# Miniprotein binders against q9f7q9, part 3

Target 1, 364 residues: q9f7q9
Amino acid sequence: MSKKIYIGAMTGTSHDAIDISFLSIGTKIHLEYFHSIKFPKSLRLKVKKLIENNESSLSDLGTINKEIGFLFSKSINEAIGFSKIKKSSIECVAISGQTIRHEINKRFPFSMQIGDPNIVAKETGLLVVSDFRNMHIALGGEGAPLVPEFHNQLFYKARNPRIILNIGGISNYSFVKNRNDIWGTDVGPGNAILDAYCSDFLQIPFDKNGAIAAKGKVDHIELGRLLQNNFFKRKCPKSTGKELFNIKILSKKFLKKKAEDILCTLVEFSAKSIINSIHKNGHNNCDIVICGGGAHNKYLVKRISEMASNDIVLSSDLGHDVFAIESMAFAWMGYKRVSNEALIVQTSSKNVKGLLGSITKSKL

## First folded at step 17 (miniprotein)

Design v2
Fold by OpenDDE base, look of step 18:
Structure v2 (fold): chain B 364 residues (1-364), chain A 84 residues (1-84)
Amino acid sequence: as target 1 above (364 residues)
Amino acid sequence: MSIKVTFETDDRKTLWLIYYEVWYLAEEMGYDVIITITGDELVVYVTLPSEEEAEKFYKELLEIAKELGAKVEVKVDGKTVRVE
């Protein structure tokens, strides 16, 4: 029998790409093909401006939603072409969309992802699964993190509790102890502020290996101020976004420091946020498995290691690709949805189960 | 010019290190790349306006391959121009 393939396509986490994973799902989850395409600079700048300003016309919002839909469609069709996988073997495409706003601490909590699934369904001719976060919210969750159950599927080991730490733009971790019980939370900044500083002030993509930060000194005054953010006072599980943790939270006085000191302080901020969250939740006596783009910031990983007193490995040490895990999670959530299998949703009171994601089809 | 660079290694971790290095390089140079990973191969696809830019880019990729101990094949417009 031909392998059934589930596609997950996502954007906007660790780097300026659309990541596309092709999964086979049987007794094991296997990454059959990975495709990363650069996010168009012009559209990236529009999205960045939209997120940072929290303002748009209805016309501009409508337009960019379609533009992102076409971008996903093009990227997915290209990935299918390059993969040489038969389109008839593809059961669905799960899309993250582009997150432009995440507001959970309101009377009407929401998470807004753009990228029209109707365009993706029409242009690909595939079944599309989308809008996972808003169903997660409707079931009493925070719309993030979505990955804890998937982390459990990949990383569960009997009698060996693990932290699966995803360092993207925002850092999140899952506590993987039991097969049927999931736990995950956002913890604070990942690399989003680091990368924004590199782009906006140094005209480099990011601090490769954390090499600039490793030469710097911590500004303890700014670090102390950053760690007082009200987000850290909230009980876990909790969610956040780049709208809370971005370059604008940095003081004008701090931004006058040397680049190495700024980046060193920001690495320390991410590292301490992670360690403080692990300790606060009582998860400090287990292995830490790191994934996401921040796993390659050697200085950030070093600082986490020095603070944690735990064994730290990359997800790649366990045979799971550091950069693919999030797009794989979407592919797996797509599988769950088309199979009519409920996902576990963490709520403020108890875990509940429900179908996540909307199905969009242009044809039978 | 259409450039296709194929990296091959027996270590899956090395492929992802190559991915990280190539991604950084492409962002630094401002190129729109496609990077694919299947099995033991990482492939970089890019279209560049000149042979000079093509050569500059794939030479940097050859250095990455050398540093990380990967085999590399460079194709320009479907023709193999380097194998290392």
Scores: ipSAE 0.863, ipTM 0.957, lowest interface PAE 0.4, mean pLDDT 93
Fold by ESMFold2, look of step 17:
Structure v2 (fold): chain B 364 residues (1-364), chain A 84 residues (1-84)
Amino acid sequence: as target 1 above (364 residues)
Amino acid sequence: MSIKVTFETDDRKTLWLIYYEVWYLAEEMGYDVIITITGDELVVYVTLPSEEEAEKFYKELLEIAKELGAKVEVKVDGKTVRVE
């Protein structure tokens, strides 16, 4: 009679929007409604400072955590109203929060997302599922990427191994081969440094289609220096965040070059990071399906295609909702959690299963 | 003035290209938009201070629809002003 709806709310393929997906889940996963709004500029700047600074006050952290909680709440309530979907049909809302730290390669690994789920539960009146990453870490995983099992659900085809490449702020990929198991890893920068350069130095949101980058020449000296980052030497699976890949890693000398040469070099950095990882892992002879915001950067996709031995296709060419996949993944993980169904956690040794996500309710 | 622009296309690739183009335009012009997708329909909502600014914005959205081959309807304050 009435469809059960699962909401996933996150920043989109970049931190400049809140993307909200409403899923129904049966024999197929169906996107019933998608809602996207702007992350307010002043709050984006506060978050950027938290990510980029070595230290921040605990009071500032606490306040911004509440502000983002209210922002998610307002956005979710607005999406419900615009969707005309009956609120009583909504089983849960899963929130990503806003990642400000992701520090795994250490004795006490952690990932920190802000956006207080207590605020979201109180303000929406819905069951909230949050903090998927820290249980993933507690079970021996990397806490990121979280999408590999969802990629299996969407893209698995018998006898047809596939790479699902998500180009968000940080790039990650899944090697989809086994219906009953997963493989995935973060690989390096996606759009994070590109978009930050455009915003900070050009006062534009991003380089549309990579048009500025396409006019430039690669600075091979800076490219070589950037590719020496210790992250690229680590064994997969691995994970990272925007605190490692931001404007501050660029040399001052490089930042004085023409904008087109800077963007051209940063596209090359992202493309080589991706292809070097795929090659190192022996995943050369299968299709690469590209999703995420970077899928529409024509110049970046061109460079990936020219470096790859693989055939390249956009997830949209396969009929998938290329910009919604991550928010859909959170909705799906919320569904798994409220259904008490375990997710597969990839570790450096054997994969394990666990219940990911904390449940927060304001009432019975 | 409240603007509602509805794009319609049966091609998922085109639908998400419209999403990309609309976000870029909205950021470039400094407008806070709501973008929604249901089925084959993408809707842009924005409130602007004048008829002049409203017309400037929705004319850009009409150009996106033309370039990408989508059907489009523009409503201003609930009244249909364009259908293409």
Scores: ipSAE 0.817, ipTM 0.948, lowest interface PAE 0.7, mean pLDDT 90

## First folded at step 18 (miniprotein)

Design w2
Fold by ESMFold2, look of step 19:
Order: structure tokens, then C-alpha cells, then sequence
Structure w2 (fold): chain B 364 residues (1-364), chain A 84 residues (1-84)
């Protein structure tokens, strides 16, 4: 095998894992190997504290930045060993890092990911590509989502416009129509509130297949209140996160209801947020391809399908991997960066092009 | 106790459905697993403190394989204990 390999390593948002994809890129993009591990619990707690506290010591930040760098390095080296792929075939590793802040609507917008790329470069001996979000922001973008151009790469078909709906913690979609231009936006909640409710109140990771939600009835009063959030009134492109869509936005009276009704209402909230956004942007007349972890929530997919005017297809039905697309996107962006090829940055005015990702090497 | 469970199916959609089922189970039970996918194979690696916990976990994985129609092999400390 003489294939060139590109590694993408990212933190998963739904179960706090490191997902690692190995791509070969030729006439077609192929996933050669996928490796997924869970964060060590003690390190997850340290990261949670950094995210949730208003203040943290600079020494704690610096130390945890190194610990995450070593975690990425260990995970990447382990994945290489398990894959049986020759290390000499690996052109680069692109890393997401662990996001601890993402603050855009400010005079000096920024996004902060930890996981020191110098540690990763030294410990793996590989060329590292990192920090895609801050150049995106510097060029006038939102820093998120980063996937729309990769969605174009995977799903573009001439005279076949498509919506690529990624249901993660926050839902986003791409309108795929033009190979050389992009359109994408965050939409609203995906799984974030659903999974937080399950974890905090039911002591389960999530509502598998939406089975509990499927037994419930919608609370239309709470649903109406949730849909009045000002985020839904903002013009695209826009970005959001779990800071806006979390358990704390739910009323105390609503949280006293049966679990089935709570989850049913939250599924309806996610589904309606998605379909209302597609309608408002005039994207009703094309197929919707669903990817991300939420693609396996059967009840959520059913509700989306019943509200949509168009056909719904899972990305796996088109031969794509619903869980690996994001780590594959990082591998692909790494490929673009080491090939010295610009990516498209969507802004509130005109799209621009730029080189996303910083290159770090420990040796020639 | 080192556990290695190999699922095999020639349907890539089924492999990712197995990933979803294994992911849920591992998170529900609080186990730190390694999940790998190459070609037709999904492999689960975990180290558990007791034979009782090991057997409970791989029996759940065997049920996933039966439900989804995948071939499965279970190794405990490098020894094959189930092939179905």
C-alpha cells in the first residue's frame, strides 16, 4: 500500500471521547481506520471545571493544556499501532483540541482550544495541523461550524442541491449546491438538552433511539416559550453552543413533568428548530441528508421527516459514516493545509478564502 | 481482565449501528473502552477489574451481535471464550 494517510483527531461533544479518523484522499475520500476512546474521568473533570468556572489560575490552564496535549499524543500513537498503518505513510495529523471558550459576539472575538500542538508534534513525530477556528474568526467568520466545505466535498452532485443536516449537541446544516462555494449555519439544539436531561435526571447516557420520548406528549406551552429564543431571530451565518441550549433554559414546572413528556417536548423543540430554519432560508426543495449522532435517534428523525416537505436520507444510506464525518473533516482540513490550499470562510457579508490551520513540526 | 470483542459483518451500516449500541452500553455501564473500525470489523477493547464484570459486559456484547446479525468473537486475557 502506497496510499498517503491524513489523520483527524477531535474531542467528541456527546460522550467526551477522542475520535480519530485515518483518511486516504485520491479521486475519492476513504476512511481507512477509525479509533474512538473515552476521556479519562479525572481529566474530564478538570476540563469541566475550566469551562464552568468564571476564573481559573493561569498555572492550572497551562498544566491542563499540556495534559490534553499528552492525551491526544497517546491516543494518536495508540491508534497508529492498532491500525497497522505504516507511520511513514502519514502526511499529517490535524487536531481539534478541547474547546474551553468560544466567544464571538464581542469586540475581540475568540475561540480557545487546549491541547498543546507542540507536545503532539514532539510525541508523535508527525506534522501537526491545529487551530482552525481562530483564523476562521480572524477572516470574519464565526469559527463554527467548520464542516460545510467538507460536506460539499462529500455530498456535492451536479444539479442535485442537498441539505446536509448534522445533528450533534447543536444542530447545523449545509446547503450543498456549488462545488466551489459554501453555505452553512448553526440551527439550534440537537442532542445537547436531551442528553443532559437523561444524564442529570434519569442516570442514563441518552434516550436510546428516542424510545422514552416516543411514549410522551408534547407540552406546547413550554415548546412555544423555547422557540421564542432570540437566537432563532438572528441572521445566518450564526453559531451557538451548549451555553445557550442547556437544562437551565427549561422551566422548573416543566422539569417536574414525566420524563417521557419532557423528552418528547425536547425532541419537538430540536425538530422544529431545524425545519423552521430550513424554511426561513428558502431551502425546502431538496433532499435532507442526516448525519451526526442524532441520526440514530429514531424518534427525532421521525419527527423531522414528518415536518419536512422533502425526502430524508441517513448519510450511512449514501455510503457515508454518520459518526466519523467530523473527525474525517479535520483530517481533510489537515490535507488542505499541508497541500497549501485555501478553505472558504463564510461571513455575514461575503465569503472569503484563507489558509486555516497552524503547522507545527518537531523535526524536518 | 483484558477483553477483546470482535464483531464482523460485510454491511458497513450494520458496523456503525453496532458502534452506536456498544457506545451506549459502555457509557451506561461506565466503562472506558477502545472502539476500532477497519473494513468489515468493529473491535471493542476494555480492561475490567474482575471476571464477574468481564463476563457481564461481554454477554451484553454477545446479545448486540445476535440482535444485529453480526459474527462475534470474545477473547479474555488473550484466550477465546466465545465464537458465535
Amino acid sequence: as target 1 above (364 residues)
Amino acid sequence: MSIKVTFETDDRKTLWLIYYEVWYLAEYMGYDVIITITGDELVVYVTLPSEEEAEKFYKELLEIAKELGAKVEVKVDGKTVRVE
Scores: ipSAE 0.787, ipTM 0.937, lowest interface PAE 0.7, mean pLDDT 89
Fold by OpenDDE base, look of step 18:
Structure w2 (fold): chain B 364 residues (1-364), chain A 84 residues (1-84)
Amino acid sequence: as target 1 above (364 residues)
Amino acid sequence: MSIKVTFETDDRKTLWLIYYEVWYLAEYMGYDVIITITGDELVVYVTLPSEEEAEKFYKELLEIAKELGAKVEVKVDGKTVRVE
């Protein structure tokens, strides 16, 4: 029998790429093909501006939603072409969309993702699964993190509790102890502020290996101020976004420091946020598995290791590719939805189960 | 010029390290790249306006391959120009 393929497509937390994973799902989850395409610079800048300003016309919002839909469609069709995988073997495409706003601590909590699934369904001719976060919210979750159950599927080991730490633009971790019980939380900043500083002030994509930060000194005054953010006072599980953790939270006085000192302080901020969250939740006596783009910031990983009493490994040491895990999670959530299998939704009171994602089809 | 660079290694971790280095380089140079990973191969696709820019870019990729101990094949407009 031909392998059934499930596609997951997401915009990376850095906004620099669309990551597309092709999964086969049987007794094992297997990454058959990975495709990363650069996010168009002009559109990236529009999205960045939209997120940072929290303002748009209805016309501009409508337009960019369609533009992102076409971008996903083009990228998915290109990935299918390059993969040499038969389109008839593809059961669905799950899309993250582009998050432009995440406001959970309101009377009417919401998470807004753009990228029209109707365009994706029409242009690909595939069944599209989308809008996972808003069903997660409707079921009493925070719309994030979405990955904890998938982390359980990949990383569960009997009698060996693990932290699966995703260091993206925002850092999140899952506590993987039981197969049927999920726990996950956002913890604070990942690399989003680091990368934004590198782009905006140093004209480099990011601090490769954390090599600039490793030469710096911590500004303890700014670090102390950053760690006072009200988000850290909230009970876990909790969610956040780049709207809370971006370059604008940094003081003008701090931004006048040396680049190495700024980056060193920001690494320390991410590292301390992670360690403080692990300790606050009582998860300090288990292995830490790191994934996401921040796993390659050697200085950030070093600082986490120095602050943790735990063994640290990369997800790649366990046979799971550091960069693919998030897009793989979407492919897996797509599989669950088309199979009519409920996902576990972590709520403030108890875990509940429900179908996540909307199905969009242009044809039978 | 259409450039296709194929990296091959028996170590899956090395492929993802190549991905990280190529991604940084492409962003630094401002190129729109596609990076694919299947099995033991990582492939970079890019279209550049000149042969000079093509050569500059794939030479940097050859250095990445050399540093990380990967085999590399460079194709420009479908023709193999380097194998290392």
Scores: ipSAE 0.861, ipTM 0.955, lowest interface PAE 0.4, mean pLDDT 93

## First folded at step 19 (miniprotein)

Design aa1
Fold by OpenDDE base, look of step 19:
Structure aa1 (fold): chain B 364 residues (1-364), chain A 84 residues (1-84)
Amino acid sequence: as target 1 above (364 residues)
Amino acid sequence: MSIKVTFETDDRKTLWEIYYEVWYLAMYMGYDVIITITGDELVVYVTLPSEEEAEKFYKELLEIAKELGAKVEVKVDGKTVRVE
């Protein structure tokens, strides 16, 4: 029988890319093909404006939703062409869309991902699964993190509890102890503030290997202020976004310091946020598996290692590619949805189960 | 000019180190790249307006390959121009 292929396509949180994973799902989950495309600068700037501004025209939002839909369509069709995988073997495409808002602390909590799935379904001719976060919210979750059950599928080891730490723009981790019990939380900042500082003030993409940060000194006054954020007082599991953790939370006095001291302090802020969350949840006596773009920030990983009493490995040490895990998670969630298999949703009380994602089809 | 650079290594970790380095470089230079990974191969696709820019870019990729100990093949407009 031909391998059934499930595609996951996401806009990365740590870099300006669309990541596309092609999974075969049988007795094992296997990454058959990975494809990253740089996010077009012009459209990135439009999305940035939508994220940074509290107000935008409905016309601009509607237009950008279509433009992102076409971007996903183009990228997926290109990836299919490059992969040499037969389109008839592809069961579905799961898309993250582009997150522009994540507002969970409201009477009516919502998460907004743009990228019209109708365009993606029409232009690819594939079944599209989208809008995972709003069903997660409707079932009593916070719409994030979506990956804890997938982390359990990849990383479960009997009698060996693990933390799966994803360091993206926001850091999140899953506690993988039991096959049938999932737990995960957002932790706080990952790379989002670091990368924003590099882009806006240093005109570089990011602090490669954390090499600039490694030369700096911690501003303990600013670090102390940043760690007082009300997000850290919330009980886990909890979600956050770049709306809470962005360059605007930094003091004007701090921004006048040397770049190395700023980046060093921001690495320390991410590292301490991670360690404090692990300790607060009582998960400090297990292996830490690191994935996401932050796994390549050697200085951040070093600071986590120095603060943790845990053994630390990269997900690549366990045969799982650091950058592909999130897009793989979308492909797997696509599989679950088209197979009519419920996912576990963490709520404020107990875990519930439900089908996540909307199905969009242009043809039979 | 269409540039295709293929990296090959028996170490999957090295492929992802190459991925990280190539992404940094492409973002730094402002190029629109496609990076693909299949098996033991990483492939970079880019279209550049001139031979000079093409050569500058693939020379940086050759240095990445050398530093990380990967085999590398460079094709420009479908023709092999380097194998290291």
Scores: ipSAE 0.859, ipTM 0.953, lowest interface PAE 0.4, mean pLDDT 93
Fold by OpenDDE base, look of step 20:
Structure aa1 (fold): chain B 364 residues (1-364), chain A 84 residues (1-84)
Amino acid sequence: as target 1 above (364 residues)
Amino acid sequence: MSIKVTFETDDRKTLWEIYYEVWYLAMYMGYDVIITITGDELVVYVTLPSEEEAEKFYKELLEIAKELGAKVEVKVDGKTVRVE
């Protein structure tokens, strides 16, 4: 039988890309092909402005939803072409869309992802799975994190409890102890504020290896202020977004310091947020596996290691590529949806099960 | 000019280190790149307007390959111009 392929496509949370993973799913999950495309600058700036302003005309919102749909379709078709994988072997494409708003602490909780799945389905001619977060919310979840069950599938080891720590724009972790207990939470900032400071003030993409931050000193006054954020007082599991953790939360006085001291303090903020969450949840004394773009910030990883009681490994040490995990998770969720297999949704009470994602098809 | 740079290494971790360095470089230079990973190969695709910009870019990629101990092949408009 031909190897069945499941595609996951996402707008990166840690960098300005579209990441596309091609998975085969049998006894093992295998990454057959990975494709990353730089997010077009003009469209990235439009998305950034939309998120930061929290306002748009209906016409502009409608237009950008179509533009992102075409961007996904183009990127997926290009990835299929480069992969040399036969299109007939592809069972589905799961898309994250572009998150533009995430508001769960309201009477009507929602998570808004743009990128029209109808365009993706028509232009690719494939079955598209989309809108995972809003079904997660409808089932009583917070729409994030979506990855805990996938982390369990990928990283479960009998008698070896693990934390799977994803350091993206926002940091999240899954606690992987057994096959039946699915647990995960957002913990706070990842690299989003670091990267925003580098882009806006230093005109560099990010602090490569955390090398600038490693030269700095912590501003304990600003760090203390940042750690008082009401998000940290909320019970886990919980979700957050860049709406709570962005450059605007930094004090004007702090922003006048040396770049190295600013970045050092922001690394400390991410590291302490992670460690404090692990301790608060009683998930100390287990292996920490790090993935996501923040795994390459050597100084951030060092600070986490120095604060943690346990050994830290990268997901790459376990044969799982650091940057591909999130797009792989979407491919796997696509597989689950087309196979009519329910996913576990963490709620404020008991975990529930349901089908996540909407199916869009242009043809039989 | 169409540039294709292929990195080869038997260490999967090294491929992702190359990915990180190439991604930083492409963002820094403002280039729209495609980076692919299959097996033991990482491939970078970019289109640049001039031979001068092409040469500047692939020289930086050759340095990345040298620093990380990977084999590298550079093709410009389908023709091999470097193998190291």
Scores: ipSAE 0.860, ipTM 0.955, lowest interface PAE 0.4, mean pLDDT 93
Fold by ESMFold2, fold request of step 22:
Structure aa1 (fold): chain B 364 residues (1-364), chain A 84 residues (1-84)
Amino acid sequence: as target 1 above (364 residues)
Amino acid sequence: MSIKVTFETDDRKTLWEIYYEVWYLAMYMGYDVIITITGDELVVYVTLPSEEEAEKFYKELLEIAKELGAKVEVKVDGKTVRVE
C-alpha cells in the first residue's frame, strides 16, 4: 500500500505556534510527521491589533491577510522539505487560518479567519481546504469547537463513554459515547488569561507546571465575580474566544495582588469553569481524558482532579499525540472534504451533516 | 551556527514532555526554533550567532534529555559534538 498524506496547518495554539501535522489515514489515523514553529512576533502583534481594535483599515486587513497566507505557505513548504515525504503523496493541505472575529450570538452570526488560501495554493502547488467554520455556522452550528467528531475518531471505545477535555487558550470538551454522533462545547478559559498575565506582567512565557500558582491563595471575591459571566449561563452548544477571556476582565484592584495569588485564582477559575460545565451537563459518570497544552500545567490538572468526581487520565498516558491533536483534526477534516464526506454539525436542536471546507486549487 | 539536537525515546508521553520543555526554553531564551517529530525522534533546529550561545542552549537541552531519560545527539554545523 502507498501512503496518502493529509496535511493540517493551524495557528491560535496556546504557545503561539504554527503547528503542522502530516497524517496517513487507513484502518488507523497515524501521525507521520509533526512540524512546529513560532508565529513571528512582528506579525503576531499586527494580528493582535487587528483583533483588539474596534475599527481596522481595509487596506491593513487585506495586507495582513496576504502576509498570513505567505506565512502558512512558507511553513508548509518548509515542513514538506524537512519531512522527506514526497510531495506527490500529499492529497491536500487544510489550513485553520488566523481567527480575527468570532461573533455567533446575534442575528447574522459569523466567524472570520484570515490567511489567503489562494496564496497557499499558488505557493505550495497543493489542493487547499480552508474555512471550515462558516459552513458550520450556516448549517446552524457555532463554528467552534471543530474537534468533537475527530475526538470520536481517536477516543471512541464501545461501552466506554468518556470526556475529552482540551485545555488550550480556551477550554472545550467532547462527550464521546456514540461512534456516529457528537457532543461538544466550549467551556471557558484554559491557559489564555494565565499566559497573558505571565507574559505581560512577569516577562515569562507561562507558569511552568503551575509552580507560581501553587504558592498562592485564591481571591474568592474576584473568583466569584469572574464565574458570574453570562457565558456560563448559556445552554450548550456554545462557543467563545479570547475576546471574552483576556486580561481586561480582571479588576484593577485584583491586578495589584501578589503574582502567585493572581495565578492561583486564575487556575481556580479555569478549573471550576470546566468542572461546573461537566456537572451541569450531567457528564459525571465517565473518565476525563485531558489533552492540549494545559494538560502539562501540573497544578491546574491537580485542581481539576480534586474538584472532579470523574477519574482523570492524560491523553499522553494513552499514547496519543497530545499537542498535535488540533492540527491533526484539520488534516482529518481536509481528508473528509476531499473524499466528499460530510461532517456532523452540532446545533442547539438536531445535529445535521454538511460538507465543511472550501477547496482552492491553482492548477488542474 | 546551525544546531541540530535529536532526542530519541520509545515513549510517546516522554516525547511530548520534551516538546513542552523545549518550547518553554526556546520562548524563555527568545530563540526561533523548529521542532519536528517523526516516529520516536524529536529534533530541534536553530541558528544562533555564536558558539557561546549555541553551547548555552544545547547544554540546557542536554539537561532536559537527562531529566526525562531520553537519548540525545547534538550536531553543530553538521558535526556531532555530544552523544548521550
Scores: ipSAE 0.847, ipTM 0.953, lowest interface PAE 0.6, mean pLDDT 90
Fold by ESMFold2, fold request of step 22:
Structure aa1 (fold): chain B 364 residues (1-364), chain A 84 residues (1-84)
Amino acid sequence: as target 1 above (364 residues)
Amino acid sequence: MSIKVTFETDDRKTLWEIYYEVWYLAMYMGYDVIITITGDELVVYVTLPSEEEAEKFYKELLEIAKELGAKVEVKVDGKTVRVE
């Protein structure tokens, strides 16, 4: 009998890619194939405007929603072809969509991901699982991060609590202690502002290894101002997005400084945001396992290590597929949904269980 | 010019370091690459307009393989042009 395959496709990665993971799930979770392609520049700019602008036309939103749907579809079909995995072996494809808003701390909380799942279902001919975040919210959760239960699946070790720190565009971490329960939170910026500055002002994709930042000096006035954001005062669990942490939060005076000092300050902002959260939550007596694209920013990791009371390890040192973990998580959540297995939703009170993700089919 | 560069290493840390380096290079040069991983193999696919651009790009990829200690094979239009 052929292996059953579950696909997870996501955007919003720290390197502006569409990442697609193909999992087999049995007694062990195995990454059978990983496929990564560039998010098209023109469409990325349209998405950036939707995220950063206060107002956008409904017609533009509707059109971009279709464009993202076709992007996912094309990317998934390409990945299937390159993988040489039989399409008949594929049970579902889970998509993250592209987050453009995430507004939780309000009377009617919501999260908005674009990328029409009807387009994906029609163009791939596969069962699509999407919109995990809004059921999470409906059940009393934050809608993000979604990875804590998958982190438990991968990293749980009896009598060995661990922090799994994912440094993506937005940083999040899981406190992995109990196999059958979860704890996780968004922390603040990861690479989002760093990469936006490099792209917009330096015409480079990102600060490779943090080499430019390492030459600079921290602007403690701007750092202090950035750390006053009300998000950092909120009780965990909490969640955020690029609409809160983007280039527009930087002062005009600060942006006139040398590039190395700007990047150095932004690294410090991400590092302090992360470590302050870990310490405030009393999670300072266990190892921190770093994953996500930020794990390769050597200067950022160095700053985290110097601020931490915790021992630091990279997920790659433990043999895990560091850049694939988030897309693998979506594949795994797709598997749970089509198997009618509930996921744990962390709330401000007691955790609950629910079926996350909407199912879309174009054909029987 | 269709370029296929295959990196091979049995070290998962090195494999993902190659992924990071390749993405930086591709984004910096403005190339639309496909990066795939199956087992111990990372493959980079790209179509470039000239032999000159193709050679500049895969020479950078060969340097990445050398620095990180991976085996590498370069194919241009289906023909093997380097094995290291």
Scores: ipSAE 0.836, ipTM 0.950, lowest interface PAE 0.6, mean pLDDT 90

